Miniprotein binders against q9bqp7. Designs and how they scored, part 129

Target 1, 240 residues: q9bqp7
Amino acid sequence: VPQNWFPIFNPERSDKPNASDPSVPLKIPLQRNVIPSVTRVLQQTMTKQQVFLLERWKQRMILELGEDGFKEYTSNVFLQGKRFHEALESILSPQETLKERDENLLKSGYIESVQHILKDVSGVRALESAVQHETLNYIGLLDCVAEYQGKLCVIDWKTSEKPKPFIQSTFDNPLQVVAYMGAMNHDTNYSFQVQCGLIVVAYKDGSPAHPHFMDAELCSQYWTKWLLRLEEYTEKKKNQ
Below, E stands for the ipSAE of ESMFold2; O stands for the ipSAE of OpenDDE; V2 stands for 0.75 times the mean of E and O plus 0.25 times the DockQ between their complexes.

## First folded at step 10 (miniprotein)

Design xb13
Fold by ESMFold2-Fast, scan of step 10:
Structure xb13 (fold): chain B 240 residues (1-240), chain A 88 residues (1-88)
Amino acid sequence: as target 1 above (240 residues)
Amino acid sequence: SPERLEEIIRKLEEAVKLFEEGKIEEALDILWEVLEELLELIEETGDPELYEILLRVMDAFDLIDYGRPEEAIRILEEAIRRLEELIE
């Protein structure tokens, strides 16, 4: 899929607030049919390096924890991530009035980790919202669209037990962010333009989260790589 | 192929220089290319020494993430020397 035929940014849209922009964040429900999700495309087109690293990690963890211990560990990691996202949606929602109801979710080390990032987040436009690229035919569920330090971003919240101070260590996360961005920019359910991304890696021990800001140029570079992954996925599906 | 090993050595030397200059992200991009080329050579040759060198390059990524670039550089220089021995 040539990048010149499918640009990430929509020239007919602006990232500036419109008078008609909703006062409450959008939350479009994800409806699945045969259209692939961003996460499915990425999982089915992993690079040789990614496959090798994942398999080696699994082998080491199973040797250390046993098969049942590994399943318990991965289940706990998933649950912690889910709770982290639920807490962030609650914090960022303007309708939240009784925060004491979720106090146990709000006291996690992961929430402590992101406090300095949250201070720079405002103007939330979408939370846990579905996006669809109408011409490229893929879907996704993004975490958040908001202004980070005055710039409208697709924001993706990640948890990690190991430090990730460099974007190069976040694997496919930049591709995931730009895929959501390109979809939102071409989805009729949305009227604004997003040109920046932000990956926030939060830590269980409360250590300061690492923000990975992606400007328009970097987003365009990762968009080209995403289009190649999408083309690979489509070709594999046709040849089944 | 000696020519492919020489290309990997060149990239590792470039990455070391970039780490020494504090250009960490540029160096990491090159290390990802090194991982890809080492995996391709391992697929073709089955050489256990290339596999051990791959593991050391992966250790360098971890050291960088933990804020230990001097140790990462030493490991990468060791990997370069081991690759040079394979040419010989």
Scores: ipSAE 0.439, ipTM 0.797, lowest interface PAE 2.7, mean pLDDT 87

Design xb14
Fold by ESMFold2-Fast, scan of step 10:
Formats: sequence, C-alpha cells, structure tokens
Structure xb14 (fold): chain B 240 residues (1-240), chain A 88 residues (1-88)
Amino acid sequence: as target 1 above (240 residues)
Amino acid sequence: SPERLEEIIRKLEEAVKLFEEGKIEEALDILWEVLEELLELIEETGDPELYEILLRVMDAYDLIDYGRPEEAIRILEEAIRRLEELIE
C-alpha cells in the first residue's frame, strides 16, 4: 500500500455543472516546470515485467521491419495519433472553426472508428487541458472531460493497429486516466468532480472502437496503484 | 471478465490446433490477437498472473519463429490451464 495515501475524489465537489461554469470547454495550457508529468512518472517507474514486455515487442518488430523500418513505423504511429487527437478536439469543440487540414483529418479511419462512441459523448467540459495536483505535486495534459452515456468521464483517446504491433504504454492507460482525474479533482482551476474514466481504442481500418469504461470503484483501485508509482518516482529522484 | 477469459482460452485452443496442423501463419495471427487481448486485460486489472501468462505466450511465439512448435504448444497448453484457473 502507499505510505502517503491521498483520496482520488474531492468530497467538496459535485459532478453536476454549476451556473458559474463556462459554457465553452476549458483548455488550460500546460506550462513547463520542475513538477513531473504523469507520463514522465509512469515511464520512469515501469516494472521489470513491463520493461521486459516492451523490449520483446521492440525486438519482434525490429526482426519483422528492420531497424530503419521500425523507426519509420514508430514515427508514423506517433503522427497518426497526433492527428487523431487534433481531429477529435475540433469535432468536440463548438468554439473552433474547422480548418482545411482539420477537415482532411475528419476522413481518417480512426475517426470513422470512433463515430459510434462520439454519439454517446456530450457535455464537454475540458479539451486538451492541463491539470495539476497541488498536494501530490504532479501535472498532466488530459485529452477530454465529457459525459459518456450520462456519466462525467476523463476520456483518453488511443489509436491501435489491427492486427500485429503492440502500442507502447497500453499497460498504463488506466493509471494515466486516474492520475488526471485525481489531479483535476484537486486543481483549483476546475470546480467539478470526475469519478469515472473512459479509454477509447480506435482502429486504423475504421473497425468499431472499443470503449473501456472505468466506474468509480475501478478508478479508486487504479488510483492506489498510481500513488505507488508516484511514490517510487519521488524516492528515485531524491539525492541519496 | 470470465467471458473475456473464455474467449482468450478459445483462441489459444484454436492456435494450438492450427500449429498441430502445420498452419503456422494462421496460428500466429490468432496468437497475436491473444497477446493483444491479454495486454488489454492487464491494462484494466493489473493482474500479475496475467503478466506471467502474457510472458509465456510471448515465449511460445518466439519458439515458433525458432522452428520449435512442439515446445511452443506445451507452453500454450499450460497457459490455457492457468487461464482456466482464473475463471474458477
């Protein structure tokens, strides 16, 4: 169990919108500072099992594609993910005017993949927005906070190839979601409470995306695991 | 989810059958699906037993690439038994 336990949910907050809440989704910019990001903490505290799995995946890919092919593949995956997130932000933001390049992004297989999920998404409150846990001292940039099937969720959009290559960091997706959730729930820039998570895995070929819903109990379980990872990161960074 | 574990078991059983029939490429495609589904469950549960099973299935995949399907099949059969225990 973590030595310094802190609750994920804030009992002083509600998931219902307040009259003072902005009608436009929040987009607080991420500022560079000495405080570690969620992704940095997770990357620096991978378990021996995670490191081994990642290394075996990498070796398998290099055997199949060659070293240059592997580099090209990983670069293309990164670019496709970036474009997917940009397209989703445009789709979900009523205040943004579609640009020519954004219009082209809307035609991707990944966007077709998530259409049935998007039909159940409403009440968007934050998009590509920075969160900071002032007590636990970490920051993050979350993808989206919106209602999914009537439940306010931190939503994380992921891309996946079908079939074949594993996507790095899939192990820690639930930890990312709850880390963002806990930060937002205790960040003074936000007034509402999120208690649910949603990981949406979109496919390049346009086949239907898989939604992985996380209720409050599951989020609490992953929160404990996140606290352990954060504690490990903090211990590793101390001068001893 | 017991239903998801049952589906993974079914796919592993099909892969074993295909390897026994010498249909290596078809079996590897199914085995790769199993690896992806196990990884997805690990994301959701953080179950250490699923991590161990994933590592063993990866070893079986590698053994096929080395031309050792008999040993790979034994490992996959063990993985099936371990997953069945998780359902019970």
Scores: ipSAE 0.008, ipTM 0.236, lowest interface PAE 9.1, mean pLDDT 79

Design xb15 (at its last look DockQ between E and O 0.02; V2 from the best seeds 0.00; counts 0 for: pae O 9.0 > 1.5, placed apart)
Fold by OpenDDE base, look of step 11:
Structure xb15 (fold): chain B 240 residues (1-240), chain A 88 residues (1-88)
Amino acid sequence: as target 1 above (240 residues)
Amino acid sequence: SPERLEEIIRKLEEAVKLFEEGKIEEALDILWEVLEELLELIEETGDPELYEILLRVMDAWDLIDYGRPEEAIRILEEAIRRLEELIE
């Protein structure tokens, strides 16, 4: 049980999205401050087992690809991820804010992969927007807040490429999503709250992306786990 | 940008100094900022060298956790040198 319990949902905020669909998605810049990011907290509180698995994966990849090959692979993975997020931001942004769509960005297997998910996405409220939890003292940059199948969600887009046998990021992705939800729900920059999360895993080969929907109950469960990770982080920092 | 790399170098140098002063917590905080900045740069540039540097900084972090700060400092100093080479 977390020692410092804090609710994921804000009772002071209406569950009903204020009818004024903002004509433009919010994009709050991330301010550099001493406050730890969600990603930081998760990374520093990884279990020894998770670390071991990552290291083992890395060593295996180096063995298979060589050092230079692994570097290239990693570089490509990051680049593809970035391009994918940029493409999604462009797609989900209102037409008026559409910078010249680099048509090349839209011609990816990942974009093809998420097309069936995008059909169910509407009412985009935030894109690449910073969230801050003032009480719990953490920050994050969320990918998207939108309605998925009529439910307002924090959406996190992930890329998966074979032969990544172990998407380590997938294990903590639910924690990341709920951390963003909790922060947004208590961030004064946002007038609304979210009750659901969605993790979308896009595939390079264009195969249908896998949506992991998180209802309010599941979010609450992961929120407890997040709070424990945050406490662990805080304790580690005190002892360092 | 060279400016971003220079900032990372400055932070790493500060972290090393803090470690030498026995301020492990403060040093780790800075290392974390470095990791975040490196990750951002890697995502932007796709530079494999930056990724290697990131991994080395992570290794240094682990060594600190294992009570091997001297080795960690050496790794960080190497990381600084590698970053300097990227600016040149």
Scores: ipSAE 0.012, ipTM 0.229, lowest interface PAE 9.0, mean pLDDT 85
Fold by ESMFold2, look of step 11:
Structure xb15 (fold): chain B 240 residues (1-240), chain A 88 residues (1-88)
Amino acid sequence: as target 1 above (240 residues)
Amino acid sequence: SPERLEEIIRKLEEAVKLFEEGKIEEALDILWEVLEELLELIEETGDPELYEILLRVMDAWDLIDYGRPEEAIRILEEAIRRLEELIE
């Protein structure tokens, strides 16, 4: 139970845009500012299990690859993720310039992996767009807002070399999704709101991606957990 | 503390039951709690056997994600037995 509870949904806001909304997906630029990002809050409030898992993974990789090999591996994983997100933005954008310019971006196992999911995605409202929660004082950069199987979702795209068929194996990703959702629903740059979330885990070998759909009830459950992490972060900063 | 070891054993037994019933997500939630308690006990005691048990619980989680639940259950049952031996 957070001490400073705030609702994830805004009852004064529709989950559908007005007819006057632009037909091109929103892309609100991320501002350089002093308020914390969602990912920074989550990174600075990791649980004991998260810290242990990360440190053990790092040590095993360094033992296997050496320190230079580990650095190269992590750089390549980061690049693969960046290319994956760029490809998805290109595919989902009505602007064909990115697709024309970077056709090599579209040829990857990760893109093959998500094809069955993309067939169910439509009505794209935002791509790589900044969100800010003025009251709770945090920002983020969401990947996508679109309909998935008829439900308007904040969609987060992830790459993984290990299968993640269960949402529990995505650790903090559900918190990231609901934090973006809550920020967007109370951000004056957006005229609509979203009640659902989707995490899509894609695989390098092209194996079918695992979707993790989050209905409004599940989003509310994770929202409570996000508020606790944000409170923890705020308390840590008070002691600086 | 035998009380804390007994609680971890009860949680692992419940997780095994949930895996057998196909309630995978509930079982994984319990394993997350078990990892936390084991880490606390390892920090307090420095017991290398608890560290090895922790690693086996992590192996079981991986096996669940790879679709090998019978192997995961066997590993958790062994972890329970090893914890019981620590109580004597």
Scores: ipSAE 0.656, ipTM 0.881, lowest interface PAE 1.2, mean pLDDT 89
Fold by ESMFold2-Fast, scan of step 10:
Structure xb15 (fold): chain B 240 residues (1-240), chain A 88 residues (1-88)
Amino acid sequence: as target 1 above (240 residues)
Amino acid sequence: SPERLEEIIRKLEEAVKLFEEGKIEEALDILWEVLEELLELIEETGDPELYEILLRVMDAWDLIDYGRPEEAIRILEEAIRRLEELIE
């Protein structure tokens, strides 16, 4: 149990649209400072299982590709993910506010993979937008906030070379989603409440992406685990 | 510790039962706990047999993700037998 519990949902907010809502998706820029990011907290508090899996994977890849080959491989994976996110932001943004779309960004197998998910996405409210939890003192950059099958969600787009049909195989991704959700729900730059999450795992070969929907109850369960990771991070930083 | 090995065996048996019942996500949650407990024992004992068993449990997880639960169950049953031999 976390020592300093704080609620994920804000009772002062609603998920319903109102007349003051912006007509274009919000895109608040991320301001770097000493406040830790969600990804930093998660990276600095990895479980024993995660550390072992990551180290074993690195050792196997370095053995197969060499140190330079491994660096090239990981750089390429990162670049593919970045391009995938850029393509999705372009697809989901209104044409009026965008510069001319780069057609090459829209042709990846990853984009083909998510087509059936995108058909169920509407009412985009935020894209590549910064969130900050003022009380819990962390920041993040979320991918997307939109309705998925009629429910307002924090949506996180992921790429994978291996199938991820179960949410358990996405490891810290649910924690990342709820961390963004809790921050957004308490960030003064936003006026609405998000209660659901969605992790979408896309595949390079165009195989149908796996959506992992998280309802309010599941989000609350992962939120407790996120608070424990944040507490661990804070304690480790004090004891250095 | 024989008691800790018995607890890991019990969890693996529960995971196998859940996989057989098609309760995949519940089984994976238990399997994640098994990985944690195996890693703790490896850190304490340095036993290479526990390390090999850990790798096999990870193989079973991959097989589940690839839609091959029957093969995953067979590997987990083998892991149970190997752990039982360490007690005896």
Scores: ipSAE 0.686, ipTM 0.891, lowest interface PAE 1.3, mean pLDDT 89
ESMFold2 (binder alone), look of step 11: mean pLDDT 89; pTM 0.894

Design xb16
Fold by ESMFold2-Fast, scan of step 10:
Structure xb16 (fold): chain B 240 residues (1-240), chain A 88 residues (1-88)
Amino acid sequence: as target 1 above (240 residues)
Amino acid sequence: SPERLEEIIRKLEEAVKLFEEGKIEEALDILWEVLEELLELIEETGDPELYEILLRVMDALELIDYGRPEEAIRILEEAIRRLEELIE
């Protein structure tokens, strides 16, 4: 039970389209500030299980690849993820984007992996867009807000080398999604309400991506857990 | 500490039952609680056998993700047996 509970949804907002809604997806730039990001909060408050799993994985990879090989491997994983997000932003953006020049980004196995998900995505409202929760004092950069099978979702695109068919195996991804959702629902740069989340885990070999849909009730459950992680972060920051 | 080992054993038994019933997500929630409790006991005791049991439970989690629940169940049943031996 968090001490400073705050609702994820904003009763003043609707998920219905408005005449004032922009015709082009929103892309609010992320600005550097002292306010912690969602990813920083989660990284600084990892559970004991997460720390142990990460450390064991690092040790096994270093044994196989060496210190320099491990650094190169993790850099490549990061680059692959960045390229995947860039390709998705290009695919979901209007034709006149500057990214139309990079044809090779659109041909990866990760993009093949998500094709069956993309056919159910429409009504894109935000892409690679910054969110800020002014009351709870955190920021984030969300991947996408769009309708998935008719429901407005915060969509988070993930890459994985291992199968992730269950939401429980996605670690903090559900917390990341609801943190973005709560921030956006209370951010004055946005006028709409999102009540659903979607985590899409894509695979390099083109195997079908696993979608993890989160309805309003599930989002509310993960929101409580996110508030506890945020509270833990705030306490740790006070104590250095 | 025998009481804490008994609680972990009961949770593992419940997780096995849930996996057998095809209630994978409920079983995974319990299994992650088991990992947390094992890690706390390892920090307190330094017991290398608990560490080995933890690694086997992690192997079971990975097998579930790869769609091999029967193999995961066998590993969890081995983990239960090993924990019971520590009580004895």
Scores: ipSAE 0.397, ipTM 0.779, lowest interface PAE 2.8, mean pLDDT 87

Design xb17
Fold by ESMFold2-Fast, scan of step 10:
Structure xb17 (fold): chain B 240 residues (1-240), chain A 88 residues (1-88)
Amino acid sequence: as target 1 above (240 residues)
Amino acid sequence: SPERLEEIIRKLEEAVKLFEEGKIEEALDILWEVLEELLELIEETGDPELYEILLRVMDALQLIDYGRPEEAIRILEEAIRRLEELIE
């Protein structure tokens, strides 16, 4: 059990829309300081098993592609993910904000992959927006908050390349989602309650994306695991 | 993908049998193949249960490195049960 336990859901908030909620999705810029990000916490608290697997994967990829080939591969994965997120932000923003550049992004295989998921997404509340948990002292940048099949979700968009999987941060996707959720639920910049998560894995070849829905119970289970990772990070930082 | 999960179960069962026969190197080859297939499925689905199964297979690999194959077999049998539950 974490020593510094805190609830994921805010009892003072409702999951129903308020009349005063803005019609345009929120996009609060991330201002970095000494407060750790979700990504930093997760990277610094990887288990020995996760580190071992990552190193073995990296070793095999370098053997196959060479040092320069591996570097190029990882850079390409990052760039494609960035473009995918930019395209999704454009698609989910008000129609009047779409640009000619965004039209080209809409033609990618990854965007084709998520079309059936996007049909079930509505009521977008936040896009590429910063969250901060002031009590637990961490920050993050979430991809999207919107209704998926009628339920308000923190949505995390992921890209996948078959058959050579990119393993970095894959293990901790549910932890990222609940960390953002807990922060948003206690961040004064937001007025609503999020109780569900959605991880969407999109494919480069346009194959149908896989949605992994996380209900409130599952989110609560992963929240406990996130609190343990945060506690571990804090202890490591304290000992420096 | 039930067919891919069934193939992973088959490979894990084969690895357990090889460990029981003391054929450690052959069993390890199969476990590394299973890890690669599980990573691929996790990348495709984002399923947290597959992630938990991956960690169990990794724990088994570490136990083999420590010279504890009996404990590795136990953990692999737990992984097989969890995969069977995902299919059913």
Scores: ipSAE 0.016, ipTM 0.308, lowest interface PAE 6.8, mean pLDDT 80

Design xb18
Fold by ESMFold2-Fast, scan of step 10:
Structure xb18 (fold): chain B 240 residues (1-240), chain A 88 residues (1-88)
Amino acid sequence: as target 1 above (240 residues)
Amino acid sequence: SPERLEEIIRKLEEAVKLFEEGKIEEALDILWEVLEELLELIEETGDPELYEILLRVMDALMLIDYGRPEEAIRILEEAIRRLEELIE
């Protein structure tokens, strides 16, 4: 149980559209600060088991691909993820903010993979937008806030490259989503409440993406785990 | 998918047998295959129980590196039991 508990949901907010809400999705830029990001907190507080697995996986991959091959593999995974997120932002935004579009990426396997999910996404409220929790002192950049099958969700888009998944990003996906959710619910730049999460895993070969829906109860459970990770991060920084 | 879980159980049972025979490197090769398959299933399903099983297999790998194979075998047997419960 965390010593400094704080609620994920804000009782003063509603998940229903407000007349004062913008007609276009919010896109608040992430500003560099000494305040830690969600990803930094998670990377700095990996369990001994996660660190051990990551190192052993890395050694095995290097053995199979060579050091240069492993570096190229890892770089390609990140590049594909970045391009996938850019394509999704373009698709979901009624007012295009991107100067250039990658037409090949829009017809990629990853985009084909998520088509059935996108049909159920509407009411987009935020895209590639910064969140800050001033009380808990962390920041993040969320992918998307929209209704999925009628429920307002923080949506996180993930790419999966089989048969060798990139292990580093898998374990903390639910924690990342609830961290963004809690920050947004208490960020003065936003007026609404999000109580649900959605992790969408898209596949390179175009196989149908897997949606992992997180209801309010599940989000609350992962929020407690996120608070413990944040507390561990804060404790370690005080000792340095 | 029961068929995929049954294959993982078979691999874990083989790894336990290899550890009991002192064939550590062969057993470790199988455990790495199991970790990759579990991670793939976790990505596909988001099943938190599979994540807990993954952590147990990771604990077993750590125990082997610490020179504690009897404890590693015990943890792997527990992982097998949990996987069997998922099939039922």
Scores: ipSAE 0.015, ipTM 0.217, lowest interface PAE 8.2, mean pLDDT 79

Design xb19
Fold by ESMFold2-Fast, scan of step 10:
Order: sequence, then structure tokens, then C-alpha cells
Structure xb19 (fold): chain B 240 residues (1-240), chain A 88 residues (1-88)
Amino acid sequence: as target 1 above (240 residues)
Amino acid sequence: SPERLEEIIRKLEEAVKLFEEGKIEEALDILWEVLEELLELIEETGDPELYEILLRVMDALYLIDYGRPEEAIRILEEAIRRLEELIE
């Protein structure tokens, strides 16, 4: 397995509510740092096969849309994702009051898509919050930590046009979720333990979102894969 | 396209056989052809099941990179079954 193995879960922490837990969700700002982010590690440790497939997809899209059209398409995908995350943060934040702009965001197809998931989400503890693993030296910005059907989860919100019923179809998303989880479980800014993950794939047309729940065993399996990617990143950086 | 799916199934079966024989390089060459053909079919059909199968074949490639051909074979056999279901 990985040479520098480290546990994902912290046995000194509990997932049960503590009286000292803040009533307002935590939002630690992400500071730009030389320490690599989860997304950078994953992006720079893609296999030659992943890179080839991504490049081929890119070339096909450029062929269909032109270079300017492709840039506009990818910018729009990014913008829609950003708006979706902003709307979810607003919906899940007890301290926020809806404003004119926020009211319009609540009408999107993506928000309609996640309604049935949101009714099962409660006990929000963190939103758009930075995590850092001091021992393994990586950082990240997670979307949400909340109870889903009574279980504390790192929740990652995704937008998609294609149905993705299998967890592996979320392309490195399980690795991203467990990386955030492991970091949070060992970050002194947080006092609780997360053992489960949830990837929610929302659809533009309002079709019901697909929830991909990850129990503790599955998280442990993906954690091993994340550690291998992190090891690969560290080795590549030494050789550069 | 049942004929195209049958071609992909035959190639995956050959790749599995080559992996079982320890002929990793030859098997990888075939998997790359399969990925290319799956991408073309996805472009033609928009079939989400083909997209899922493509991701499983990619998982097999990752497992080979990690030195785990037995697990890669298992994944490829699952992909073969799913493609057979699309034909029938």
C-alpha cells in the first residue's frame, strides 16, 4: 500500500454533537499557500490514459464549438457550478437572509434537482470551509459538512448533464471527498469526526439528483488510493 | 450498434486473456483501442451506460499502473457483462 500510510479517522474524536460545537456553520477561509491543494494533487497525478481521454474530449469539443465556443462553454459550466454552490450555501446557512439575487438562484433546475436530498440534510457544521492536513501537507476547500439521513458526511455538490449512477463515474470525486475528510479529522480548527461521504450529482433540467453515499469502509478504501496519489505527487515534485 | 459492441467485447476478452498470460504490454495496447472505440460510440449515442463502462475500463488501466492485474481482470469481466446486456 502507500509507503507513508496515515489513518483517515481520528480515534480521539466523536461524530456526536458536542455542547461546544458552534451553532453557526464554520467557514474557514482558504489562504493561497505553497502547500498543494487536493485538486492540484489530483490534476497533476492523472495517468497518461486520463490525460489522453481528457485531451481527446477537449479536441472533440473544440471541433464542435470552435476555440472561442469551447472557452465560453467551459466558462459557463464553471459559472453555473459556482452559482449552484452559492445558492446551496445560502439555503443551508441559518444566518443568511434571502436577497433579490438569491431568490433568483433558488429557481434554477439544479436547485430543483437537489430538493429531495436537501430534505434529508440537517445539522450543518461547515460550509465552503478550508481544511489542512498538517502531517500530510495538503489543503482543500470543502463544500459542506452536515448530517445526511442522520449520518455526519462530507458532502460534495456536483452539476452534470449526463446521468451518473455509479460512484466511479464521478471521476476522482471519491478521492476528493476522502481527502477533505482526512484533513478535517486531523485539522485543529475542527473538533468533530467525519466518517462518511456523500457525492450529490444535480441535473440542469431538474431531474432528481443522484446521491452517492460512501460509508466508513468505502471511505477507507478510497483513502488508500488518495494516499497513493499524494505520494506520486510528492515524488514527481522532488524530481522537478 | 450491436456489431460495434461485439467488436469491443471481443477485444476486452482478448485483453483479459493477455493479462492472465502476463502479457501486460499487449493487453494495454488493446485496452487503448477499446477506450478509443467507446469514446466514438458515446459521441454517436450519448448512452450513459457506455460512459459508465468507459470509466470502468479506465479503472482497469489505473489498477495495471498500480501493479494489480488480477483486480483489473475482474473489472474488465464486469465491463464485458455490461456490454453483453446492451446487445441483448
Scores: ipSAE 0.013, ipTM 0.211, lowest interface PAE 8.3, mean pLDDT 79

Design xb2
Fold by ESMFold2-Fast, scan of step 10:
Structure xb2 (fold): chain B 240 residues (1-240), chain A 88 residues (1-88)
Amino acid sequence: as target 1 above (240 residues)
Amino acid sequence: SPERLEEIIRKLEEAVKLFEEGKIEEALDILWEVLEELLELIEETGDPELYEILLRVMDALDLISYGRPEEAIRILEEAIRRLEELIE
């Protein structure tokens, strides 16, 4: 699939807000259907390298924690990640100021970790919102669309125990971000253009989160890689 | 294939140079290419030494993500020496 047949950006759209845009963030619910999600495509097209990394990580963790300890650890990591996303949605949603916030969600080290990033986030356009690329036939649930330092971004919030100061350390996260971006830019439920991405890695101990900003050129480069993963997924399904 | 091993060695040497120059992202891109090529060779040959070398390159990636590029460089230099021994 040539990239020029399926561009990531939509030339008919603007990244600037207009008076007709909703003043509250959009939250389109994700509907179950036969169309694959971004996460399914990525999971089913993992490279040999990625499979090896996951297997190595699992073996090291099992060696350190035991099998029961590993299960408890991964369950807790999942739960804390879920709570972190819920807390961020609450913090960034204007409507939540009228409701009592869960103090447990707001007191985590992960929230402390992202404070310096949140100071540069404004103009929230979407939160926990479904996107669909109708032409390429995939769906996703993005975390956030907002301005970061004045630029409209698809923002992906990640939790990590280990430092990830370099974007290559975030694995498939750049592909996930651009997949959501391309879908949103071509989804009729949205009217604006997103050209930038931001991966924010927050730390449990409250140490400062690492922001990985992706400009339009970098997003276009990862978009090409995402299209290859999507093509591989489609080919594998035809051969089953 | 000695030619494939020599190509991997050249890529690792370039990655070390880039790390020394502070070009971390460029060096990481090359390390990911090295991991891909090593995995292919391991599947083709079953060579346990190539597997150990791959694990060392993985350790270097971990060290880079921890902000410890000097230690990563030492490990990559070890990996280069081990690959050179396989060519002999």
Scores: ipSAE 0.012, ipTM 0.347, lowest interface PAE 8.1, mean pLDDT 80

Design xb21
Fold by ESMFold2-Fast, scan of step 10:
Structure xb21 (fold): chain B 240 residues (1-240), chain A 88 residues (1-88)
Amino acid sequence: as target 1 above (240 residues)
Amino acid sequence: SPERLEEIIRKLEEAVKLFEEGKIEEALDILWEVLEELLELIEETGDPELYEILLRVWDALDLIDYGRPEEAIRILEEAIRRLEELIE
């Protein structure tokens, strides 16, 4: 149990989505800040298991590809992920111009992979939007907030080279989602309450994406773990 | 240390049982706990045999993700046998 416990859900906000006609999805820009990002906190507090597995993977890849080949491979993986996110933002945006700009990105294996998920996504409220938790002092850039099968979710799009059919194999992805959720629920730039999360793992070969839905109870469980990681980060920074 | 090895064996046996019952996510939770305990023991002892056992557990996790639970169970049973030999 974390010593600095703070609730993930905001009791001052509605449990139900805003009943007003949906406005254009919010896109608050992420500003350069000394406040740590969700990804920085998670990277600086990796478990011993995560560090070990990452180092073993790096060693195997460098052995196979060489140092220059490994650098090229990781750069390509990053670029593919970035293009996938750009395509999804375009597809989910109501703006005609954005969809036209990204026409070549709309036809990829990753986009084919997520088609069965996208048909269940509606009521988009935010896309590529910054969140800040003023009390807990962290920031993040979330991918999407939309209704999935009728439930308002923070949705995080992931790409993977190998199958990830179980949430247990997604490492810190659940923590990232609930961190964004908790920040958004307490960020004055947003007026609605999000209680659910969705991690969507897409595949380059077009194989069906694996959705990992997180209900309110599961989000609360991962929120406690996120608070422990944030506490560890804060403590490490004080002792440096 | 022998008591900790016995706890790891018990957890691996539980995970195998859960995989056989099709309770994959519950079994995966246990395997990640086992990886953490094995890593701690490796850091404390430097035992290369524990490292070999950890690699088998990691391979089992990958096999489950690829939809090959029977192979994963076989490798976990090998890991259990190797841990039992360390208690000797």
Scores: ipSAE 0.408, ipTM 0.785, lowest interface PAE 2.9, mean pLDDT 87

